# Designs tried in a protein design chat: VH-VL binders against b7kms5. Part 62

Target 1, 80 residues: b7kms5
Amino acid sequence: DTFETVRNTIRIESEVDESLRQLCHEERITKETWLEAAYLYLCEKPEELAQVIQLAQERLSQRKAIADYKRAKTMQERFL

## First folded at step 2 (VH-VL)

Design q5 (framework fv_miptenalimab)
Fold by ESMFold2-Fast, scan of step 2:
Structure q5 (fold): chain C 80 residues (1-80), chain A 123 residues (1-123), chain B 107 residues (1-107)
Amino acid sequence: as target 1 above (80 residues)
Amino acid sequence: QVTLVESGGGVVQPGRSLRLSCAFSGFSLSTSGVGVGWIRQAPGKGLEWVALIYWDDDKRYNPALKSRFTISRDNSKNTLYLQMNSLRAEDTAVYFCAHTGYDESLFPYFDLWGQGTTVTVSS
Amino acid sequence: DIQMTQSPSFLSASVGDRVSITCRASQDISSYLAWYQQKPGKAPKLLIYAASTLQSGVPDRFSGSGSGTDFTLTISSLQPEDFATYYCQQLDSYPYTFGQGTKLEIK
């Protein structure tokens, strides 16, 4: 018997991906199992989960600010 | 839920004017990065981009249509407009309004479309 | 203006087939390309943006590839609901332009 799974495609920072790939290679685990384990661990740790969510919110805000800046610069350079 | 509903189409004589409306809900055109535009499709033909207006009132037009068409909005009514002047037979099409945004890497797209309103320019 | 040319204009296929539609831009558009599906009497539906990013809710049998001037939309195993007209669009420069469309018909 096997567990039911779903396929998800996600886009993450190259530096983070490289670091995670190296960790997975050294520990002989997969990104999928690391993500599952990390989430399950944090679900049992409400205070740590809150800190992770805060970091995620900060990273999302940073990406949006960078995207807005790049759009303005690209439009100025390409259309002006 | 996000909805966009076009209205104002109909049969009109060449040389006349027509104003289309698009009532939208589920998003605000005051939100940074959001835009709403018009795309048209002649019977049995492909898609043609008409005009786009962004949250900051930046307006972009298809150069072929800019002299005859004007895009505007009323944020208090959550409504987008397309004023079409000096209509020609080749303006006969279904006119769609569509929501636009961009991803974290600044790639734009039209993700949500209305049902369209039909404009027929005929004698 | 940037001209977008799709190939083929018409494609006949059977359920279960792997089909590919190509789109060529008259100049480099990087990855500023989107793919749409349109069924008769309906509005277009976004399938893919940024050349290869699948829109939320779109089945994973759809995929996009390419950059620069040459792009491909692939359906790995055609389903009955996939018979429709497909359009590519460049969003690199104003005016935004679409390909002429590819009509996918049941064999």
Scores: ipSAE 0.005, ipTM 0.628, lowest interface PAE 12.2, mean pLDDT 86

Design q6 (framework fv_miptenalimab)
Fold by ESMFold2-Fast, scan of step 2:
Structure q6 (fold): chain C 80 residues (1-80), chain A 124 residues (1-124), chain B 107 residues (1-107)
Amino acid sequence: as target 1 above (80 residues)
Amino acid sequence: QVTLVESGGGVVQPGRSLRLSCAFSGFSLSTSGVGVGWIRQAPGKGLEWVALIYWDDDKRYNPALKSRFTISRDNSKNTLYLQMNSLRAEDTAVYFCAHSPDFYSGEYLGFDYWGQGTTVTVSS
Amino acid sequence: DIQMTQSPSFLSASVGDRVSITCRASQDISSYLAWYQQKPGKAPKLLIYAASTLQSGVPDRFSGSGSGTDFTLTISSLQPEDFATYYCQQLDSYPYTFGQGTKLEIK
C-alpha cells in the first residue's frame, strides 16, 4: 500500500490547540487524523458543514480585527 | 508554476502620480485566503512592506503610506495595481509584488513567490 | 509598530563555517517570523517560515529557532551560493516589519 500525504504548518489559537491536544491524548489519536475524520464526517452532512464554515468565517474576521487592534494599541502606547 | 511580473516604473517628478501593475499567473486572487502585496526597497537599503490585498478585497496598508498609496486588483485580468500619489524622493525604490498563500497561513508563512521588481525613481 | 533588529549587520565567513544570525522583536511575536535570502539585483527568496519550518526546496543546512522575541537563523556549513543578505520579518501584526538585514560576505 501507498499513502501520499502533504505536510502543512497551521496556526491555531493556543487554547484551542491545548484542548485538542488533550482530546487527542485521551482518545489515542493524532491531530492529523482528527482533522481528516472531522472533514470527512462533515462532508456527509452538508447542513452541519455550512455551520462550521460560517464559524470559520467569523473566526477569520475576528483575527483580522485583532491584527488592526494590535497595531492601533501599539501606536497609542508608543506615541501617547 | 506561479509567476508575478511588475511594470509601470520609471522616472517621475516629485508631487506626481504613478500606477504600478503586477501581472500574475499560476494562482487566482479569487481563491479563499490568498493575498498579494507590495514590498519596496530603496537603493542600498532594506525591505519595507507597502500594502496587501486579500481575496475578499480586504486591504492592509503600511500606515506611513496609506494616505498616498492605494492597492487594487482586477481579477478578470489577473492583475494587481498600486496607485502612488504625491510622490517624494523617499519613494525612490524597487517595488516588488509578492504572493501570500492565505490570510490564516499567509501571515504565518510569509511571501513565497516574488516578481523581479520595477524601479521607481523620483527625481528632484 | 514592532521593531525588528538583526545582529550582526554584516558578517564575514569562509566556506564550511557555521554561521548564526540573530533577530530580535521589540515585543512578543510568538513564532510569526520568516527569514529571507536576497542576492544582489534579485528578489528575496523565502527560506524559513513560522520561525523554524524550512521552505520546500531550501537546503537542510539552513535552520531557524526561537520564539517570543529572540530568533536565530543558522547555516551549518556555508556554501559559496549562501553569500547574500538575509532578512527577518514579523507577521504577528500590521504593519509587517523587516529587520535591517545582515550582509554575509566571503572572507
Scores: ipSAE 0.000, ipTM 0.640, lowest interface PAE 13.5, mean pLDDT 85

Design q7 (framework fv_miptenalimab)
Fold by ESMFold2-Fast, scan of step 2:
Structure q7 (fold): chain C 80 residues (1-80), chain A 123 residues (1-123), chain B 107 residues (1-107)
Amino acid sequence: as target 1 above (80 residues)
Amino acid sequence: QVTLVESGGGVVQPGRSLRLSCAFSGFSLSTSGVGVGWIRQAPGKGLEWVALIYWDDDKRYNPALKSRFTISRDNSKNTLYLQMNSLRAEDTAVYFCARIDYGSFEDLYFDYWGQGTTVTVSS
Amino acid sequence: DIQMTQSPSFLSASVGDRVSITCRASQDISSYLAWYQQKPGKAPKLLIYAASTLQSGVPDRFSGSGSGTDFTLTISSLQPEDFATYYCQQLDSYPYTFGQGTKLEIK
């Protein structure tokens, strides 16, 4: 029996990706298996899962703020 | 399943006010990364963005319309509103409600649209 | 405001043809560009976002390319259901602006 898998495309910060890639290389695992293991582990630890969700919400708000700053720029505003 | 349904359109005289509603389901506007807004289309013309409200209550307007139009929401009813004041003949259009999915930093897009409600400003 | 200009405004083609529609921004918008398809009497439908990312459920005969100021939507092998009006939209800066539209009609 082969595992049924789905292919995802996600966009993450370059520095985070590089750090994760180095970790995976050093530990001899893949990004896919790390993501699966991390999620499964956190599902068994609701207090830690809540902290991760909070961090994710904060990072999403930061991304929106940066995007909003770029999108709010008009011809009358100073260059970024 | 995500759905958006507009209502409140009709024939109105110049100078009057009209409030449009958009009832949505399949998502909550309190969900991080989600926004909903209004885009209009005059008869035989292209699309024009009107206004947008995000999950964090950040509101953005087309500067040409900001003085006359106000966007608001009621999260308890999953409903978006557009208050239109001092209506002019050039406001005649189909008004669409659409969800914006933030996605990621670069992946901003309107992924689901309602069928539209028609506003005709005529004496 | 960022002006979006589409070319051509009208395009006649036959089923099976490969067609391209171009969208030009009056200033650099990086890859903050989306393409929509609209059929008469219907709401627009998202086809492509981030200039080149195909929306889930959209046939792979649709593709997008470009960055900065010049963008292209390509439909390989046109199908009957593809005859519609296509719009590009920049989401780089407020106000969000759309191109004037390209009407794709049967030859």
Scores: ipSAE 0.012, ipTM 0.678, lowest interface PAE 8.8, mean pLDDT 86

Design q8 (framework fv_miptenalimab)
Fold by ESMFold2-Fast, scan of step 2:
Structure q8 (fold): chain C 80 residues (1-80), chain A 125 residues (1-125), chain B 107 residues (1-107)
Amino acid sequence: as target 1 above (80 residues)
Amino acid sequence: QVTLVESGGGVVQPGRSLRLSCAFSGFSLSTSGVGVGWIRQAPGKGLEWVALIYWDDDKRYNPALKSRFTISRDNSKNTLYLQMNSLRAEDTAVYFCAHVEYDFTSGYTVYFDYWGQGTTVTVSS
Amino acid sequence: DIQMTQSPSFLSASVGDRVSITCRASQDISSYLAWYQQKPGKAPKLLIYAASTLQSGVPDRFSGSGSGTDFTLTISSLQPEDFATYYCQQLDSYPYTFGQGTKLEIK
């Protein structure tokens, strides 16, 4: 049997991507298998899963705030 | 633009040593995921991988050549080297240097994409 | 070491023909296979990587397929500039190994 897979394209922060790529190289694993393993591991640990979800929510809020800030900055009026 | 230019080839006597150089531009060997290596081709024969060095100084060798060949780099000069010792007639070949990408997603080097034109080494008495 | 065997070693075909070259690995290499084209006196040129991904700038008449141990390079409509020797390479494990090459001569 072979695993059925789907191809996903995701956008993450460059510093995080670089760090994750280094980890994968050093441990000789792939980003796909790390993601799968991390999710499966966390699904068995509900308290840790909740903490990761909270961090994800915080990061999502930060991205929204940055996008909002950039939009507001662009629309700022120049004064005397 | 990415360029790689080999030099240092020539005619040498059996048992001697020779050092090849590969000057590159358009990328840095200190960039995460980058590697450079050597592939050789004997006259009228196919391709044979020689050695590879990655951005983190991880070195990989063809086991058949590891005892006689050493790969090294000088990042300040954007130059790759291949030190060849105890040369034999069967080392006669065109030596190419090539750029590689290490794909962290798959955990493998996926290709040799940019190649130099090669430098010819002839081991003859 | 993983042995890579190409078939055929020599192939003659006419312009406009569909041509396929096969490459067999002595053990499972998943999709860690690349195809190169080499013209006389020149360095090899990457055509396809990860078994089926076309390199940027390579004409779409070239395609690759296969996984595991059996791989195929196909040229759907031969052009005169396709005269060359083609090599497969496994990148599954060290040492990296190449097939013996397939010399394609346009009839």
Scores: ipSAE 0.000, ipTM 0.604, lowest interface PAE 20.9, mean pLDDT 84

Design q9 (framework fv_miptenalimab)
Fold by ESMFold2-Fast, scan of step 2:
Structure q9 (fold): chain C 80 residues (1-80), chain A 123 residues (1-123), chain B 107 residues (1-107)
Amino acid sequence: as target 1 above (80 residues)
Amino acid sequence: QVTLVESGGGVVQPGRSLRLSCAFSGFSLSTSGVGVGWIRQAPGKGLEWVALIYWDDDKRYNPALKSRFTISRDNSKNTLYLQMNSLRAEDTAVYFCAHREDYSLYFGAFDIWGQGTTVTVSS
Amino acid sequence: DIQMTQSPSFLSASVGDRVSITCRASQDISSYLAWYQQKPGKAPKLLIYAASTLQSGVPDRFSGSGSGTDFTLTISSLQPEDFATYYCQQLDSYPYTFGQGTKLEIK
């Protein structure tokens, strides 16, 4: 059987991407396989998975705050 | 103030080509995280996404339209284009261009829209 | 492609009413959902993104909820300016798809 794959566009912070690209280059792996491996590994470790989810929630909240700020600025310019 | 203004619509015969323009201001399509897309709406019908271009020139298309439509930009003119080839009666619609700014997977929504330009394909 | 189905397609209501519009995705889209309002002859206006986040400048009588496949847009107390067509859009995967629309009319 061949693996069935999907293509997704994922946007991540530039500094995180740069660090991950360097890691993948040095270890001779791809971002795709690293992401798959990291997720599968964490699924076997509930305590660590919960901590990663918490970090993800915090990062999402930060991005939301930044997006809200930028949208408010755009809205101000639209109506001013 | 972010504004987008579409132009280039009109009445055109089936099989012909038409190029739409979207003049924008208040943002740069060179800014990381920014994208501009085309969405169309046939008379009395709902919304259909056509294409999207990102700040890094990544282009995404509705697969149903990819073979006939091409999205491009000229950053020096702050203008977005939609080249439409081999036009059909079913391409009759109002074509909107819209801004998006995505800082996460969730924020890809189109937040600022132009007024639209009408394309009528008839013989 | 992900199919988006709205319910109802037509809704009749009075000023002051609480109304809800449902949007269903043919597969799990997590929270990658936006709601738009469109008035006759005008461009759509973004109301809600990320399923539940209210766009700046939109009145707080509008709210969004849901995740996965089932989503709801609620207007807690209808105002005259709220009579319009509402669309949901999934942003999970290309091609981005919209629901067929819900037309909200005066009773």
Scores: ipSAE 0.000, ipTM 0.626, lowest interface PAE 13.6, mean pLDDT 85

Design r1 (framework fv_miptenalimab)
Fold by ESMFold2-Fast, scan of step 2:
Structure r1 (fold): chain C 80 residues (1-80), chain A 124 residues (1-124), chain B 107 residues (1-107)
Amino acid sequence: as target 1 above (80 residues)
Amino acid sequence: QVTLVESGGGVVQPGRSLRLSCAFSGFSLSTYGVGVGWIRQAPGKGLEWVALIYWDDDKRYNPALKSRFTISRDNSKNTLYLQMNSLRAEDTAVYFCAHRKYDSSGYFLPFDYWGQGTTVTVSS
Amino acid sequence: DIQMTQSPSFLSASVGDRVSITCRASQGISSYLAWYQQKPGKAPKLLIYAASTLQSGVPDRFSGSGSGTDFTLTISSLQPEDFATYYCQQYYSYPWTFGQGTKLEIK
């Protein structure tokens, strides 16, 4: 038999995607299997998982700050 | 300026209880990724980790000590506590409090800043 | 529990010597290993974390290497202030455990 799978669509930074695609090409693995392996590995390593979660929170905060800045600038250009 | 200062040590008889305090400054235990813990050292012996508490109140204990020791904190006073119950002669040690954090390089640091220690002597 | 074993327990050396201390974990700990220096009557001082990352303010004569189970602390040119007891610590899995210590003494 085969594993039951789901399809997910994600948006990641272009530079990160390029690096990950190169790694997958060189190691002869897929982006999907790398993601599965990374998550499963981290679930067994609580200290490493906490580090990854913090990085994810920081990156999300940075994305929000950039989006907020762009919105504020657009409003200023409209009225000023 | 990160500083940690332990207090509350002294001479105590076996079977009694003692509470240690660690007053800290230069950081907040409410900051994401920050933890503070206790490490002890018996006279002439090596280091033994006792307990650790994180910003989110997650507590970790040395299993050998968990039944007798309780870690807690008061963020409004920037103070960490160690409640030690049913003290034994083998608990005689210098007790250090120490800080850890998640740094900008993507690592959790181990204990990067330490207090000077407070001495606990369990003797009849 | 993960056992940390240091070798040697005692090391005699002279100023200017290159010295190495090893630390072995009973299980794989990736790079979650720290080295501390302790002088008599003082608290330990963090020298190295993540097996090989030098803590700010620590002289670059100190270096760490290794991953998995076998780790080494090296002092490239021993100075008088380096005579102390050195401890390794794993912070990979609870309970966190320290090696028994290596006492570095003047020859």
Scores: ipSAE 0.000, ipTM 0.616, lowest interface PAE 17.8, mean pLDDT 86

Design r10 (framework fv_miptenalimab)
Fold by ESMFold2-Fast, scan of step 2:
Structure r10 (fold): chain C 80 residues (1-80), chain A 124 residues (1-124), chain B 107 residues (1-107)
Amino acid sequence: as target 1 above (80 residues)
Amino acid sequence: QVTLVESGGGVVQPGRSLRLSCAFSGFSLSTYGVGVGWIRQAPGKGLEWVALIYWDDDKRYNPALKSRFTISRDNSKNTLYLQMNSLRAEDTAVYFCAHPEFYDSSGVYGFDYWGQGTTVTVSS
Amino acid sequence: DIQMTQSPSFLSASVGDRVSITCRASQGISSYLAWYQQKPGKAPKLLIYAASTLQSGVPDRFSGSGSGTDFTLTISSLQPEDFATYYCQQYYSYPWTFGQGTKLEIK
């Protein structure tokens, strides 16, 4: 018997993906098992989990800020 | 979770008016960069963009429809409207409400959330 | 207005096939192109935006390529749930315009 799994696809920054891919290759693990291990580890450490969530919120805000800037620029240049 | 629910469709006679509503949740149209719009689809045909309204009340219309259709919103009710005037048989379609959310650092987006649509039939 | 033309309008294929749908813009639109999947009686679902970026939750068998005027949507190994109508859309300039659609049917 094996673990019951689900297939997920996610979009992450290319620079982060490249770094994670290299880590997984060097340590002989998969992205899937790294993600599972990281989450399970953090669930046992509420303080660290909170810090990771904060970083995630900051990264999301940065992506939105860049999108907002590019959107405003595009409307100014092409859609006015 | 983002939801969009259209209402107000029905059967109307040519030359009359109809107002469609889209009740949305999970985002605010006052949030910088956010927009919501209308796309329609005639029976057995493809998709046609109707109109879009942005957080700053900037309104964009399909030029073929601009003289007869008006997009508006009520932020206190989280509701989007499409006022359709001088309706013609060619306006018979399913009208979808759709939300192009910012989801990437590139600053570009497609319509990532859609309602189920409301049917408008213009018939004598 | 920018005209979007899809080819073919109708495509018959079998499960496991690799299929490609093309979309051509009447003028340059850089990478401001999205692809949608629509099943009968349902709203369209965004598959790809910025010509080649896969929307979250969309299977890896879907991919997009191209820039400028010529774009391609590829499904590497067709599954039963992939039989649907596919639309491309440019969002380079207003009015935003869609292709006429490509209906993918079981052979």
Scores: ipSAE 0.000, ipTM 0.595, lowest interface PAE 17.5, mean pLDDT 84

Design r11 (framework fv_miptenalimab)
Fold by ESMFold2-Fast, scan of step 2:
Structure r11 (fold): chain C 80 residues (1-80), chain A 122 residues (1-122), chain B 107 residues (1-107)
Amino acid sequence: as target 1 above (80 residues)
Amino acid sequence: QVTLVESGGGVVQPGRSLRLSCAFSGFSLSTYGVGVGWIRQAPGKGLEWVALIYWDDDKRYNPALKSRFTISRDNSKNTLYLQMNSLRAEDTAVYFCAHIGDYYSLEGFDPWGQGTTVTVSS
Amino acid sequence: DIQMTQSPSFLSASVGDRVSITCRASQGISSYLAWYQQKPGKAPKLLIYAASTLQSGVPDRFSGSGSGTDFTLTISSLQPEDFATYYCQQYYSYPWTFGQGTKLEIK
């Protein structure tokens, strides 16, 4: 059997990437199949899916705070 | 799929105003982390960033242009605008609008619209 | 403003060649650099962002490297569809600025 696929490029924290890479090597799976399996599994578990979405929102909020700081800093440097 | 289509270009005399539109689909500009910008390219020349607007209505301009150009949006129409005032011959260019999918992933502009041509001449 | 300078401005190569294009920033920009491909009469296409991250849908013969002030775009095995103009862009500091472009032509 064959699947129609799309190529995705995502940027994740290096610490998380290192941990996931180790898991994939130990279990003999790929990051892409892990991502597919995790999403499909969570779609069948509404309560767990909601918890994952909450964690994702919290992580995104952290990144926004850092990005906002960098954005402000570049404007200050430019107009200083 | 994300698509953007520019319109509003044409031939205009120096000193006049023109408003460009960018109709987009496949995303909302109210989506967290999303941005849309304007980039221009003069005939035979390279790319020059004009302005951009983020999901939180944060607006950024090329300082060389910000006194004459204004970026705005209408989320209900999924449309981005560029108001260009006091047009000069050096504003002659193809004007592109382009999407930033996720600011926090440090993404660049993708996709781009096909562009709309602005010619400032007598 | 941060100046972006590309080298070379013109590059001639043959299908199957490994080619590299360099981009230099007038000050440190960390990894806030993107690479674009533009074909005549068409809009640019994003190839690489954050200096080394390949955009979804872009062939893996394209790669980016570098940080700080010196960056390189590499095409490992040139294909006919790769003959185009390439631009780097810094998005570390406003205003965002592009390099002057590198035109890749068939030898």
Scores: ipSAE 0.000, ipTM 0.641, lowest interface PAE 13.4, mean pLDDT 87

Design r12 (framework fv_miptenalimab)
Fold by ESMFold2-Fast, scan of step 2:
Structure r12 (fold): chain C 80 residues (1-80), chain A 124 residues (1-124), chain B 107 residues (1-107)
Amino acid sequence: as target 1 above (80 residues)
Amino acid sequence: QVTLVESGGGVVQPGRSLRLSCAFSGFSLSTYGVGVGWIRQAPGKGLEWVALIYWDDDKRYNPALKSRFTISRDNSKNTLYLQMNSLRAEDTAVYFCAHRSEYLYDSGFAFDIWGQGTTVTVSS
Amino acid sequence: DIQMTQSPSFLSASVGDRVSITCRASQGISSYLAWYQQKPGKAPKLLIYAASTLQSGVPDRFSGSGSGTDFTLTISSLQPEDFATYYCQQYYSYPWTFGQGTKLEIK
């Protein structure tokens, strides 16, 4: 049997990446295996999964708002 | 309503360059998680992915085409470009522009909205 | 690269028939598979993503199944507007690759 893997490109906030990298270094694991373990753990806990999804939705909304604000500011500067 | 309209195709001699444009509306390519790319189809053949650009300017290419093709965009004009250099007869195809949302799940990572395509013919 | 192989390449059927098209990946792609419909002279239209999720606005006679390496697109009762070429696509890893297509034509 072979575990087949996917290569993904994931863009996360630098501060979060640094914190996760420190955790992985201390615990002797990789970001890939941490992500797999975290997801599998949450799949067995519906209440915790729902909370994580809510946090993810909130973080996504914040990123979109920041990106949209920067875009609007750039357009404003171009026409003033 | 989201629309994408390709232009810039035509007949071109081998070894020349050509730039394709894709004018889009109904979304912004600066919107978090959005990507827009190019897929081509040779006459009577199947689909081949060419390149994609994400909202943060991250670019992904078909490795077979990366050395000759460059994807770029102008957000102020809501326009996507494909710069094609050193064209070969095998580049003859209809070039489609298509929307993809990786993070928003409107289409579950697939190409959900396509333009009508622009035809590029590279004569031998 | 992940190679996508569709079978059959050509399929003849009648209105009202149940039709199935298969797609095989050269390595496991989990459920990262989409199905597209393309009519002559037109752009492809997304039918199904994540192997089995129907795109909004697509008739429920279309369904997808499978995971890993073997996938099936089924049309439960073929309608005249369904005669087209169908393509599968993996979006599991770069480069994204398509099957060669299955042309569904009138018997």
Scores: ipSAE 0.006, ipTM 0.645, lowest interface PAE 12.1, mean pLDDT 85

Design r13 (framework fv_miptenalimab)
Fold by ESMFold2-Fast, scan of step 2:
Structure r13 (fold): chain C 80 residues (1-80), chain A 124 residues (1-124), chain B 107 residues (1-107)
Amino acid sequence: as target 1 above (80 residues)
Amino acid sequence: QVTLVESGGGVVQPGRSLRLSCAFSGFSLSTYGVGVGWIRQAPGKGLEWVALIYWDDDKRYNPALKSRFTISRDNSKNTLYLQMNSLRAEDTAVYFCAHTLDFGYSESYGMDVWGQGTTVTVSS
Amino acid sequence: DIQMTQSPSFLSASVGDRVSITCRASQGISSYLAWYQQKPGKAPKLLIYAASTLQSGVPDRFSGSGSGTDFTLTISSLQPEDFATYYCQQYYSYPWTFGQGTKLEIK
């Protein structure tokens, strides 16, 4: 009931993944439980949650710009 | 330029298997960021996502179909396949093959090029 | 699964009208939303991706807006060739899901 889970695949920066992996190894926890705990903690801290959302929005904007550039370049190459 | 052509549809009896093919040209599935997949549409109904395969061989399935359907490819032939097992009447649909792009910054930016579809009718 | 609900399911309008259809996600999907146009007997055509980015070759009378859970597709001046069914799709998480469709009929 309480611990029904879903499997999701997410893509994150390799440097962030490496750092998180190291943290999880040192603390003897998993990425899944760290993500759950971080989200639940932030939901109890509105001001901190707002700051995290701002950072997430900025990072997403950067990724979209890069992806759009690569998409346009790939389309040109495919039609040559 | 970019073309996707589905084939392999037809009338089949419940419980049988069928393999659909999608011949594509104008791009390579080995190209960074490229994905191809299957979307189906039952007569008079809406769109339902079936499966995707990406340039790095990452495969994604509709959980409702994963146990019966398998997506695969042959890059040397520029061909995508959908193996459909244990077919049921509710699998009757037009099956579309479509192209997408995903550069690792999320899943996909939409299905930008579609084939015209191949019809699968499951009836006894 | 993320449920996508479109409104209205049916819309009738005159040539030259400004029309809007909406799409609501059952949970936040950021801007990972695409809009498709499907004419009878044909494959869907991508109109908009990333909620608001117009696909190359699509007339600029089409526009998309929204983020999170509420999204809108707008046609600023309806043309006869815009008779079609329109679908929204989330690609935020697997499985990908589509709205039920909005059938646009021109009077």
Scores: ipSAE 0.000, ipTM 0.615, lowest interface PAE 13.0, mean pLDDT 85

